# Ledger of designs, part 11: VH-VL binders against Phosphate-specific transport system accessory protein PhoU homolog 1

Target 1, 219 residues: Phosphate-specific transport system accessory protein PhoU homolog 1, of Methanothermobacter thermautotrophicus (o27767)
Amino acid sequence: MEKKYPRILFRKRLKDLRKDMEEVSQKTLKTHKLAVDLLMEYDEEKKEKVIKNSRAIDDMVFNLERKAISLIAAEQPVAGDLRFIEACIKVGSHLKRIGYLAANIAEAAEKLKDEEIPRRPLEDLKHMSDFVQMMLSKGIYAFLDQNMEMARELRHDDDKVDDLFDQTLEHVTRSMFEDKESISYLVNLLFIARFLERVGDRAVSIADRTIFMITCEKP
Below, E stands for the ipSAE of ESMFold2; O stands for the ipSAE of OpenDDE; V2 stands for 0.75 times the mean of E and O plus 0.25 times the DockQ between their complexes.

## First folded at step 4 (VH-VL; framework fv_cixutumumab)

Design d3 (from c09 with heavy chain S30D; at its last look DockQ between E and O 0.76; V2 from the best seeds 0.00; counts 0 for: pae E 4.2 > 2)
Fold by OpenDDE, look of step 4:
Structure d3 (fold): chain C 219 residues (1-219), chain A 119 residues (1-119), chain B 108 residues (1-108)
Amino acid sequence: as target 1 above (219 residues)
Amino acid sequence: EVQLVQSGAEVKKPGSSVKVSCKASGGTFDDYAISWVRQAPGQGLEWMGGIIPIYGTANYAQKFQGRVTITADKSTSTAYMELSSLRSEDTAVYYCARGRYYPSTFDYWGKGTTVTVSS
Amino acid sequence: SSELTQDPAVSVALGQTVRITCQGDSLRSYYATWYQQKPGQAPILVIYGENNRPSGIPDRFSGSSSGNTASLTITGAQAEDEADYYCNSRDTSGNHVVFGGGTKLTVL
């Protein structure tokens, strides 16, 4: 690589890295949204799209990591630049995981497509999924906008997700006791709930990484 | 503008080896994947393998495993493909291509290197 | 190893719409990438991922997918669109790249 204008090239590469982060972030948000929508209305084409998107996110993150590593190796960045690059790598990892969790949700939703799902558990899960989608959006945009205020909110949001999970668990369990023959497929509601909780956790982790990136302090 | 400049045409005897080079310019090199794709006369495209220079690891199509070696030199931004035990069926245009997303999306291509294997 | 299949040849009248299809098991899991190749030239990337076009590619080119198929659509074919079109993707293992056999597009 020719370094005729090292500083200019460096800044350009950072900008490109940020663009890549934006792209994979949007892909992740869209993919998660598609996955949770399958629970309310299953569609085979959408399910396939979730799977393909999860693979695409994996590839995007893989390429992001290479760019980040190459940049570090070539330019030896320091301070805020280094923290940003490091944050991109770690946030990318979280996004990759979220992509796969979305795929898991889609697969679990498929198992429910032909089954009678009780109203209350389904409503609970819908509420939880909407909230987690919000958290994911908040975490991603906190990072992209370097918004510490927004990032700090995610920790409190996590408590709410836990409550929603507990509520979902309670109502699903109740339904299982009422109809033992439904246990074989209702368990997938619990899987989805757990997957959503994990997505929430990743959102919090993204927020934490954002705070560290900005302050150099552990949140 | 990103450019991939390949070495010149080669004429080889059966059983010999050929090494084709691909020099990248106009952009970064080590953080992208470089793949090699060949095309026999009147035939389709065939992926041979690829390398990620920053990692120094290459993967190969099963068909060419053990017979092809792909390497990269970051200092010169050049990738290499060496094919051994040449056969007449290896007569083809060999392309290097840069991967936007490893390993299958190639956004820039070299102009190709013609390799002719004949007795 | 997975394979991708394409029709060897298709034709389209000038200004009309044509769809070139690629089929393979790996396309259930991975998006296809499409390339245009003219005689004596290297392939050119035209579509990748979720209907993404690189800079310089006209908007008459679009991509879609369904099941184990991917399609390249040219809406309003131009004379310069006459070329060979190749799809590729990862194989089912995800470790290798596979190409379709190519489709020769003739613009009438």
Scores: ipSAE 0.873, ipTM 0.936, lowest interface PAE 0.6, mean pLDDT 94
Fold by ESMFold2, look of step 4:
Structure d3 (fold): chain C 219 residues (1-219), chain A 119 residues (1-119), chain B 108 residues (1-108)
Amino acid sequence: as target 1 above (219 residues)
Amino acid sequence: EVQLVQSGAEVKKPGSSVKVSCKASGGTFDDYAISWVRQAPGQGLEWMGGIIPIYGTANYAQKFQGRVTITADKSTSTAYMELSSLRSEDTAVYYCARGRYYPSTFDYWGKGTTVTVSS
Amino acid sequence: SSELTQDPAVSVALGQTVRITCQGDSLRSYYATWYQQKPGQAPILVIYGENNRPSGIPDRFSGSSSGNTASLTITGAQAEDEADYYCNSRDTSGNHVVFGGGTKLTVL
């Protein structure tokens, strides 16, 4: 490759891409937290912020992809730098979908805002929400810090979220049989549990991509 | 420091066309969208369209579809806007502006190019 | 509705607080962006996203939104704040950019 000015400009552009990844990652974490907070105490302004943030995340990911493509086309990066740029594209796609899942959680929470939720299902969703928020944070920071030990931990976390989902399903269906008139709104608890499970799945996918970026092997 | 330098003022007859240039400096041309926004005398801002240079794809406001062509030349870091079938109502200042990660957020603007359509 | 509506003019006494509003259905789904334009000059960005202020913009400028309405607030208005203020956002489809009609701010 013909090099000019010992790649000072390339390193600046790579650092800018990393900064953009950090910004969209932080917005995604905040947006997911805001969405799950609506389950405990609904607030119309918070719901609107979740919706706006999900669209902003989509735009930020589109811009990240454009920058990544431009870097590859202009600079012909090698080995580890190429893997990092490619990982940014893949992780960005997962962050975009997590943003939309947060919007889905917020919409489902709105449908529950005037209803009295049974104690056991609500406790289940609180536990699941906290665990998935931790998984998302761990996945994002494992990627940003290129921390393979943190990324491997997420592989074990997936079983816990599956257990929490099954427990939630059992308690929600019991509540439905005890009060048939509640079925229509209690279905939204199952939607939220499924959305949370999908956020967990995306966090694991980010971790898998991080391991691939470091090792160059499919996990 | 990012700068957008536009071509000079133009006087045109009705029915003709005009092509305005916008040269970017101080950054990478390919990384951002370039939009065109016009302002008629005493009037507000009106978005005409924009382009993403790395993709080469232009997007136009419906009002201007068919009359406006927006292009980019990566080798010179220059975007162009051509408006055809000019009318007196097209008399305006034409700005180019750089979009950031919200498509409607223009963080840098050119100084504007005055186009006067007069018989 | 893809249009954004602004009041054409607003006045504020020196040192007092003013709010300039921008209304449109798309603002339920998209953030508004605010620009300041002085006579004979290009617009400059003053607020973007939810209350982000670019470098060089005084902290007396802030943004907020609720429902279909976005607001630009200037606390402690100064003489140099006299200008036209525009909001913009995406249209309802998300595909195009739309501007409000502009608000002339007069500092008394």
Scores: ipSAE 0.340, ipTM 0.756, lowest interface PAE 4.2, mean pLDDT 88
ESMFold2 (binder alone), look of step 4: mean pLDDT 90; pTM 0.936

Design d4 (from c09 with heavy chain S104Y; at its last look DockQ between E and O 0.75; V2 from the best seeds 0.00; counts 0 for: pae E 4.1 > 2)
Fold by OpenDDE, look of step 4:
Structure d4 (fold): chain C 219 residues (1-219), chain A 119 residues (1-119), chain B 108 residues (1-108)
Amino acid sequence: as target 1 above (219 residues)
Amino acid sequence: EVQLVQSGAEVKKPGSSVKVSCKASGGTFSDYAISWVRQAPGQGLEWMGGIIPIYGTANYAQKFQGRVTITADKSTSTAYMELSSLRSEDTAVYYCARGRYYPYTFDYWGKGTTVTVSS
Amino acid sequence: SSELTQDPAVSVALGQTVRITCQGDSLRSYYATWYQQKPGQAPILVIYGENNRPSGIPDRFSGSSSGNTASLTITGAQAEDEADYYCNSRDTSGNHVVFGGGTKLTVL
């Protein structure tokens, strides 16, 4: 690359990186939403879309990482610029994992499509999924907007999602005891709950990385 | 504007090798993957392989594995494709293409290099 | 490895809508990318991902997917749209790129 205007080119590349982050972030949010919607109303086309989106997110993150590394190698950025680039790589990794988790949720939802699901466990998962969707959104936007206040809230949110998981676990287990023949498919509710919890964890990690990016301090 | 400039036409004998170059300008080179795609006369597009210059790693289509070598020089923003043990069936236009989302989204293409293999 | 299949030729009347379809097992897992190629020219990217158009591509071009199929739709075909259209994607392993056989579009 010819560096006739090093500063201008550098800033342009950073801007492009940010744009890529925005794009993959939005894709991830939409993909997660699609996946959790399958639990309430299964649709084969939506399930396939979740899978394709998961793969797309993987490709987008791969591209993002390549750009980030190339930028570091070419420009030797320092301080806030370096931290931003590093954060993009780390956050990208979390987004990729969330994409995979969304695919897992979709696959688990497929296992439940023709089964009779007890009302209470399903309600619990719905609440949990909505909350995790909120967490994911909050974490992503905290990063994109460099909002430390929003990022710090995720720790408290994490406690709440843990409580929701415990509640879901209790009610699913109760349903299993009431009807042992349903255990074979109800276990997928627990898988989904665990996947959601992991998505929540990734949201917290994104928030933590955001705080570090801004303050250079461990959250 | 991003441009991929390829080397000129080649005429080769069966059993020989050909090396085609692709120089990128107007943008970043190492940020993207470069793939090689060929097209025989009157036929469709065929992916041969690709490289990510920043990593220096290449992957190849199974059909060409062992016979094609793809390399990249970051200092000159140039990618290379070398095809050995040429056959008449290798007569084709060879394109280099930049991948946005490696390996299969190609947003910029070279004009192609015609390689003719004849006895 | 997997393959992508396309109809070898389709025709459309000027101003009408045409859909070019690509089919393959890998399309269940990956989105297709679409290219336009005119005689003596290199291919041009027209659609990628779910339904993304690069800059410079008219909005009459759109993409869709269903099952193991992907489709390129031209709504209001123009004379200049006469060309060969290729789809590509990753193969089922995800390690390689595959192209469809191409579709020759004739605008009547």
Scores: ipSAE 0.835, ipTM 0.917, lowest interface PAE 0.7, mean pLDDT 94
Fold by ESMFold2, look of step 4:
Structure d4 (fold): chain C 219 residues (1-219), chain A 119 residues (1-119), chain B 108 residues (1-108)
Amino acid sequence: as target 1 above (219 residues)
Amino acid sequence: EVQLVQSGAEVKKPGSSVKVSCKASGGTFSDYAISWVRQAPGQGLEWMGGIIPIYGTANYAQKFQGRVTITADKSTSTAYMELSSLRSEDTAVYYCARGRYYPYTFDYWGKGTTVTVSS
Amino acid sequence: SSELTQDPAVSVALGQTVRITCQGDSLRSYYATWYQQKPGQAPILVIYGENNRPSGIPDRFSGSSSGNTASLTITGAQAEDEADYYCNSRDTSGNHVVFGGGTKLTVL
């Protein structure tokens, strides 16, 4: 393959893109953790930080996409380098969405801050949030480290998050039957469960992009 | 080693236009947003608008909508700001600035271009 | 309201700690960025994001935020810290940039 530019400058730009991916990935992990922590112990400053971080992630992803497009347009990368740059764009889009889902979780947690949450639904959401946080961490590090085994594991993890969602739905609706006056705020628990399921789906999508990046590195 | 080199000082009559250039060197021009920020004598900083060269589209502050045009020429790594219908209140130093970490976090600034509007 | 409000002036004794504040509704949703400007010079970036310092900015500079207020803190102020300080952020729509009016820091 013919290069029209010094390979040293291209490698520097590629390394810079990877560093940007690492930074936005870490911020996304932190932001999701902050959001789920609000459900257990609400704090207004922590909620504000989640909101600000979701906007910062959006801006970082926009910047990252701009760099990736510029790199493709100027240097016409091929094979594995092209797949890595494309994966950065796709994974970036998932990270941006996870940031907004974290903000949605934080908003829902605010609506529950003064309410007594039934024990069983709260335990379900704690378990689900811990599992989804693990999935997100696994998906991000599988991508950053190009770890095929970790990426493959996430496909199996998807079934577990669906089971946890169904369990949460059952227990929340049972609580609604027992106390109809609680329905107006208990709906927010279902929203949080759905947001967590979507974060899990995004983690699986990151793993799928990682598998594509690795397995298509040769013809 | 990023540097933004701006065009020289301008003296203009009311009602005319001015076009200020900002040439980027020491970096990839298309990677970043380029914004224009002005500062009237004794006053603070005021954002006028910006452009993302790879996309070729500009975003303008409401105050300047209809009077400012921001463009980029990738072949010369140069951004331009043209301000029309000049008034004495447009006398200011005009800076170009690069958005690096976030599009509106300006990590490198040009030295500024003084535009004087007088009768 | 998208206005960012800063006190026009503040003083600090050499070696002491000073805070410069920036207030606006958009700061509940967007981090503030801080710039230093010395007479006759272009601004330079000092703090961005939560509390990020670009390379070359001394450790004595830090940022914080809560509610609609962002703060730039300089611990152990030095003579060379005497300058105008500006904050900027996005407006409440997120589409435009707004600057505070600037704060003149005098080191006594």
Scores: ipSAE 0.370, ipTM 0.775, lowest interface PAE 4.1, mean pLDDT 87
ESMFold2 (binder alone), look of step 4: mean pLDDT 91; pTM 0.941

Design d5 (from c09 with light chain N52D; at its last look DockQ between E and O 0.76; V2 from the best seeds 0.00; counts 0 for: pae E 2.9 > 2)
Fold by ESMFold2, look of step 4:
Structure d5 (fold): chain C 219 residues (1-219), chain A 119 residues (1-119), chain B 108 residues (1-108)
Amino acid sequence: as target 1 above (219 residues)
Amino acid sequence: EVQLVQSGAEVKKPGSSVKVSCKASGGTFSDYAISWVRQAPGQGLEWMGGIIPIYGTANYAQKFQGRVTITADKSTSTAYMELSSLRSEDTAVYYCARGRYYPSTFDYWGKGTTVTVSS
Amino acid sequence: SSELTQDPAVSVALGQTVRITCQGDSLRSYYATWYQQKPGQAPILVIYGENDRPSGIPDRFSGSSSGNTASLTITGAQAEDEADYYCNSRDTSGNHVVFGGGTKLTVL
């Protein structure tokens, strides 16, 4: 009679799931950074890489979700292990959406490639993109390291990103008023600001899931 | 170590069907998406379709739609490919392969099953 | 759905560098995967993703892509590298898998 030792196999599968989470998380960080860099210096090869990476992230998340579902179905995990597997599914969904947002940022940057961006809006978007990149990194590492202090900091970052978004919209709108010939392409700066705000929202959601995983309480 | 063990060679008459099996070992079957790829003598690789056993969903190349059926038996960790209405041009080696990283990335392959259709 | 086009054959002198090319519209959206196949054997995975090598694949194998083209590069080609090389990817819909026609690499 063939006998399995499920505790050893389960721990191995859980470690494999964590490794997959680390890999897709790093790809997402790299992809978002590539996308925001296109605004400062457009490069067709980098844009194509962002697009391909967004599709790769979607595939990696799909396979990760399949593994997580299979692990739950086969092992009936409880307590902290179940919460970790469920968090992997939820965080994976956020990473997938961040990949799509990175692709949208890259497409908007392409539409601006031959145009002169006014200095004030460009400086605003650079500041916003740096802040959102930091939020994404913080959210990912808070989750991977189960660092509640980092997760709590990120929960409050939403107010700062909202302020940066408002400032960016004010300066872009002013630039449109001052140069009406530019309106049709400057609208892409508004799209980029909105996409960045949504990436920030997803980073906060990752932190919220991390807090729930650790405490079993809605943050 | 993952292994995909395929059923043995088949000789078939035109108009009949063949069912090839692919048993997975050395890993958890639910970690696999199993694809079928064939290769006629002296020809290239051709994707026929695949299945995700935990979801039970099969996906077929348009060329084989209606002639191929891909299934999985989770209790035996075995995937199956059945090709009906066989013709001489279906003579080929039929591989099963695991799709793990990306849907089009096959990291482990069976050794192949030779199907000969003789008229 | 899109076809992937490979040159049927390419040659390289021992120790030199060769590029094997795969072209198709879907490669603008999806990375190509590369396989090596020797006669009478199943294919083996050589390169996937951007430029990822599975364990056991020597670092003389690398991959790159730009536009609708993906390339497999072998530096310092060895006699054992003589084989058929296939690319595959998704079609443009993302729902199906497509293979290139294969490239026979001869090491001279």
Scores: ipSAE 0.485, ipTM 0.808, lowest interface PAE 2.9, mean pLDDT 88
Fold by OpenDDE, look of step 4:
Parts: structure tokens; C-alpha cells; sequence
Structure d5 (fold): chain C 219 residues (1-219), chain A 119 residues (1-119), chain B 108 residues (1-108)
């Protein structure tokens, strides 16, 4: 490939990379939202969409990685440019994982669709899912906007999601003791809670990568 | 503007091999996937296989496995498709296509290369 | 391997709406991509990712999916829309690309 305007082409490729990141980020946010919505109201079409989106995210990230690697190989970027490209790769990996976690949540939600779910555990999961959705949004936008202040907040948010998990665990366990016949499907509430916690962890990781990208320091 | 320029028409005997080239210009090459799709006269599109030039890995449709070889030269931004043991049924227009999202979304296509297999 | 099926031919009156459907088991897991092909020309990408349009494709083209089906809808068909339309996707293994048999659209 001949480069008549190497610098212009380089900047264009970086811009394209960022655009790809924005696209996959938005898809990930929407996919996660769809998945958690299934907890409150199950819909087969939405479930299928979550699955298809998770695979699409995987493909998008795969292509993103190729672009990033190709850019590094072709342009030998340094300093902030290199850190940005590297961050795109790592953040992409987290987004891919979140996509699949969303699929897991959707699958678990399906197992609950015809069951009577106790009010308290369901409320706990709703609260936790909303909070994790917020964390995910915050982490993604911290990265896209290169907002260190926002990124640093995720550490504190992580403590909160842990507390929400513990609360959910307590109430689900209580329900299990009250009705042992429900254990077979209530365990899916715990799976969902764990998946949400993992999504939260990925959001924190995205934030950490953002901080490193900007400061070259370990958060 | 991205363009895929393919080699010219080929006339081959049964049992021979044909190698078609596809040169990309106007954009990046190595960070996309190139697929080959053929179309027999009056028939539909048929995916043959694809390659990711930056990785050098290719995958093939089961129907063509062992008979088709797809390669890429990053230095010249050119992909190749070689089909061996040609049969009359291989008479078709062969397209190269760039994949936006590997492997199935093709956003740019070559104009096609006509390969005629006749005794 | 998985297959995608399309109706071989459909017709639509000028200015009316037509839906072309693609069906296959892999469409439960993957989105379809749609291509337009006119005689003597290479295919052109018209819809991908269920309902994403490349630049240059008119907004009268739209995509949807349900179950094991994907659909291309042309709202307000124009004379120039007369063409063959192909869907493709991954097969059930995810390792290969499969095309539908194509649908010939006639604009009346």
C-alpha cells in the first residue's frame, strides 16, 4: 500500500478506529440493557436479539483488533497514539466479554420466565442490574471521552455492586430456605447476580485502562 | 474510494488450474478480510472461502476444501484464488469481496473474473 | 451445512412496499446481510446487521429479523430497484458463509 500522505492517512485510520470503538460500545450497552430487561419481562425476540448482538459484538471486536494491529504494524505509532490503540484492543476485549455475559443473563432469564419469583430477590436484582448498567455506561463514556474523573469513580462503584450482590445473595438464599422446591430455578437468580457482578468488574477494568491510557500510571 | 481490481477472463481445460488475482486500492488491505464468491451462469452466489491478510489464515467452504487455495500478498495488496482440478461446473464469474465484518458482510466487490472450463 | 432459502421471485407495483424474506436455522444466531445485484454487475451491499445501511443506499431499504427469518423491506419501490436480491449469513457452525438462492424482484 502506497501512502502519499502518511500522516493524514494515519489520523484517518485512528479516527476510524475510534468510530469503531464507539459503535461496538453502543451495541454493548444496548445489548446489556436488553438482557437485564428480560428479568422483568421476558420476551423471546429480545432474548434472540441479545444472542445475535453478542455474536455481532464478538465480530466487531475481532475486526477492531485487526485494524489496531495493522495500524501498529504500518505506522509505528508512539506515546499517546500507541496507548490509545492498545487501549482500544483491551477495551474491546472487555466489551466482547460483556456481550457474552449479557447472553448468559438472557439465557438465565429464560429459565425463570415461567416461574414464580419472590418479590424481594427480584427487586434486589433489578436494583443491581440498574446499577451495573450505570457502571457500564460510565466506564464506556469515561474511555470515549477520556474522562479520568469519571473513570476513578468506578472503583467506588465496584464496592457498591459488591454490596448489592451480597444483599441479593442473602435474600435469594432466604427464599430457597422458605421453599426448597423452588431451588431448582431460583439458582438462576444467583447466576444472574454473578454475571452482573462480572459486568461491573469489566466496567472497572475499562476505567482502569482509560486511566492508564491517559496517565501511563497504574490506577 | 476502495476498489478491487481483478485479473482478466480465463479459458481453461478440464483438469487444469486457474489463479485469479484481486488487487485492492483506495484503502487499507491487511486489516480486512477478502472473500471469494462465484456465480455460475444463471445461478446464485456461492461462497468459496476467505482470508485475513494480516494473519495469513484462510478458511474454505467444505465444497471446495482441498481444491481451492486462497492467499494474500500484503506488500502488493493483492489476494489470490487458485482453483485446481477444474471441471465444466466450475464455469462461472468469480468475485473477490472485502469483508467489513468477517466473514459474511461484504461492502466492496470486484467486477468479477469469468472463468470458462471447456474441453 | 446450513442453508438459507428465499423465494425465487416476487413482484411489486411502483411505489408500493415489498418484503423479501430469508429463512434458515443459522439466522436464529446470526444476522443476515442483503445484497442487490443487477444483470452483468457485481452485488452491492444494501443492508447488514439486521437494519444497518451503507452510505449511498436509500432509506427505503430496511431490514428486520424474527426467529429463523430475516427480511429486506423496500418501502416505496422504484423502477431501479428491479434486481436480484441475495441474503447471506454464517452457517450454524459460524465458520462458513452461506448465501440464499436469491430473489428476483420485478417492479410493475
Amino acid sequence: as target 1 above (219 residues)
Amino acid sequence: EVQLVQSGAEVKKPGSSVKVSCKASGGTFSDYAISWVRQAPGQGLEWMGGIIPIYGTANYAQKFQGRVTITADKSTSTAYMELSSLRSEDTAVYYCARGRYYPSTFDYWGKGTTVTVSS
Amino acid sequence: SSELTQDPAVSVALGQTVRITCQGDSLRSYYATWYQQKPGQAPILVIYGENDRPSGIPDRFSGSSSGNTASLTITGAQAEDEADYYCNSRDTSGNHVVFGGGTKLTVL
Scores: ipSAE 0.799, ipTM 0.905, lowest interface PAE 0.7, mean pLDDT 94
ESMFold2 (binder alone), look of step 4: mean pLDDT 91; pTM 0.940

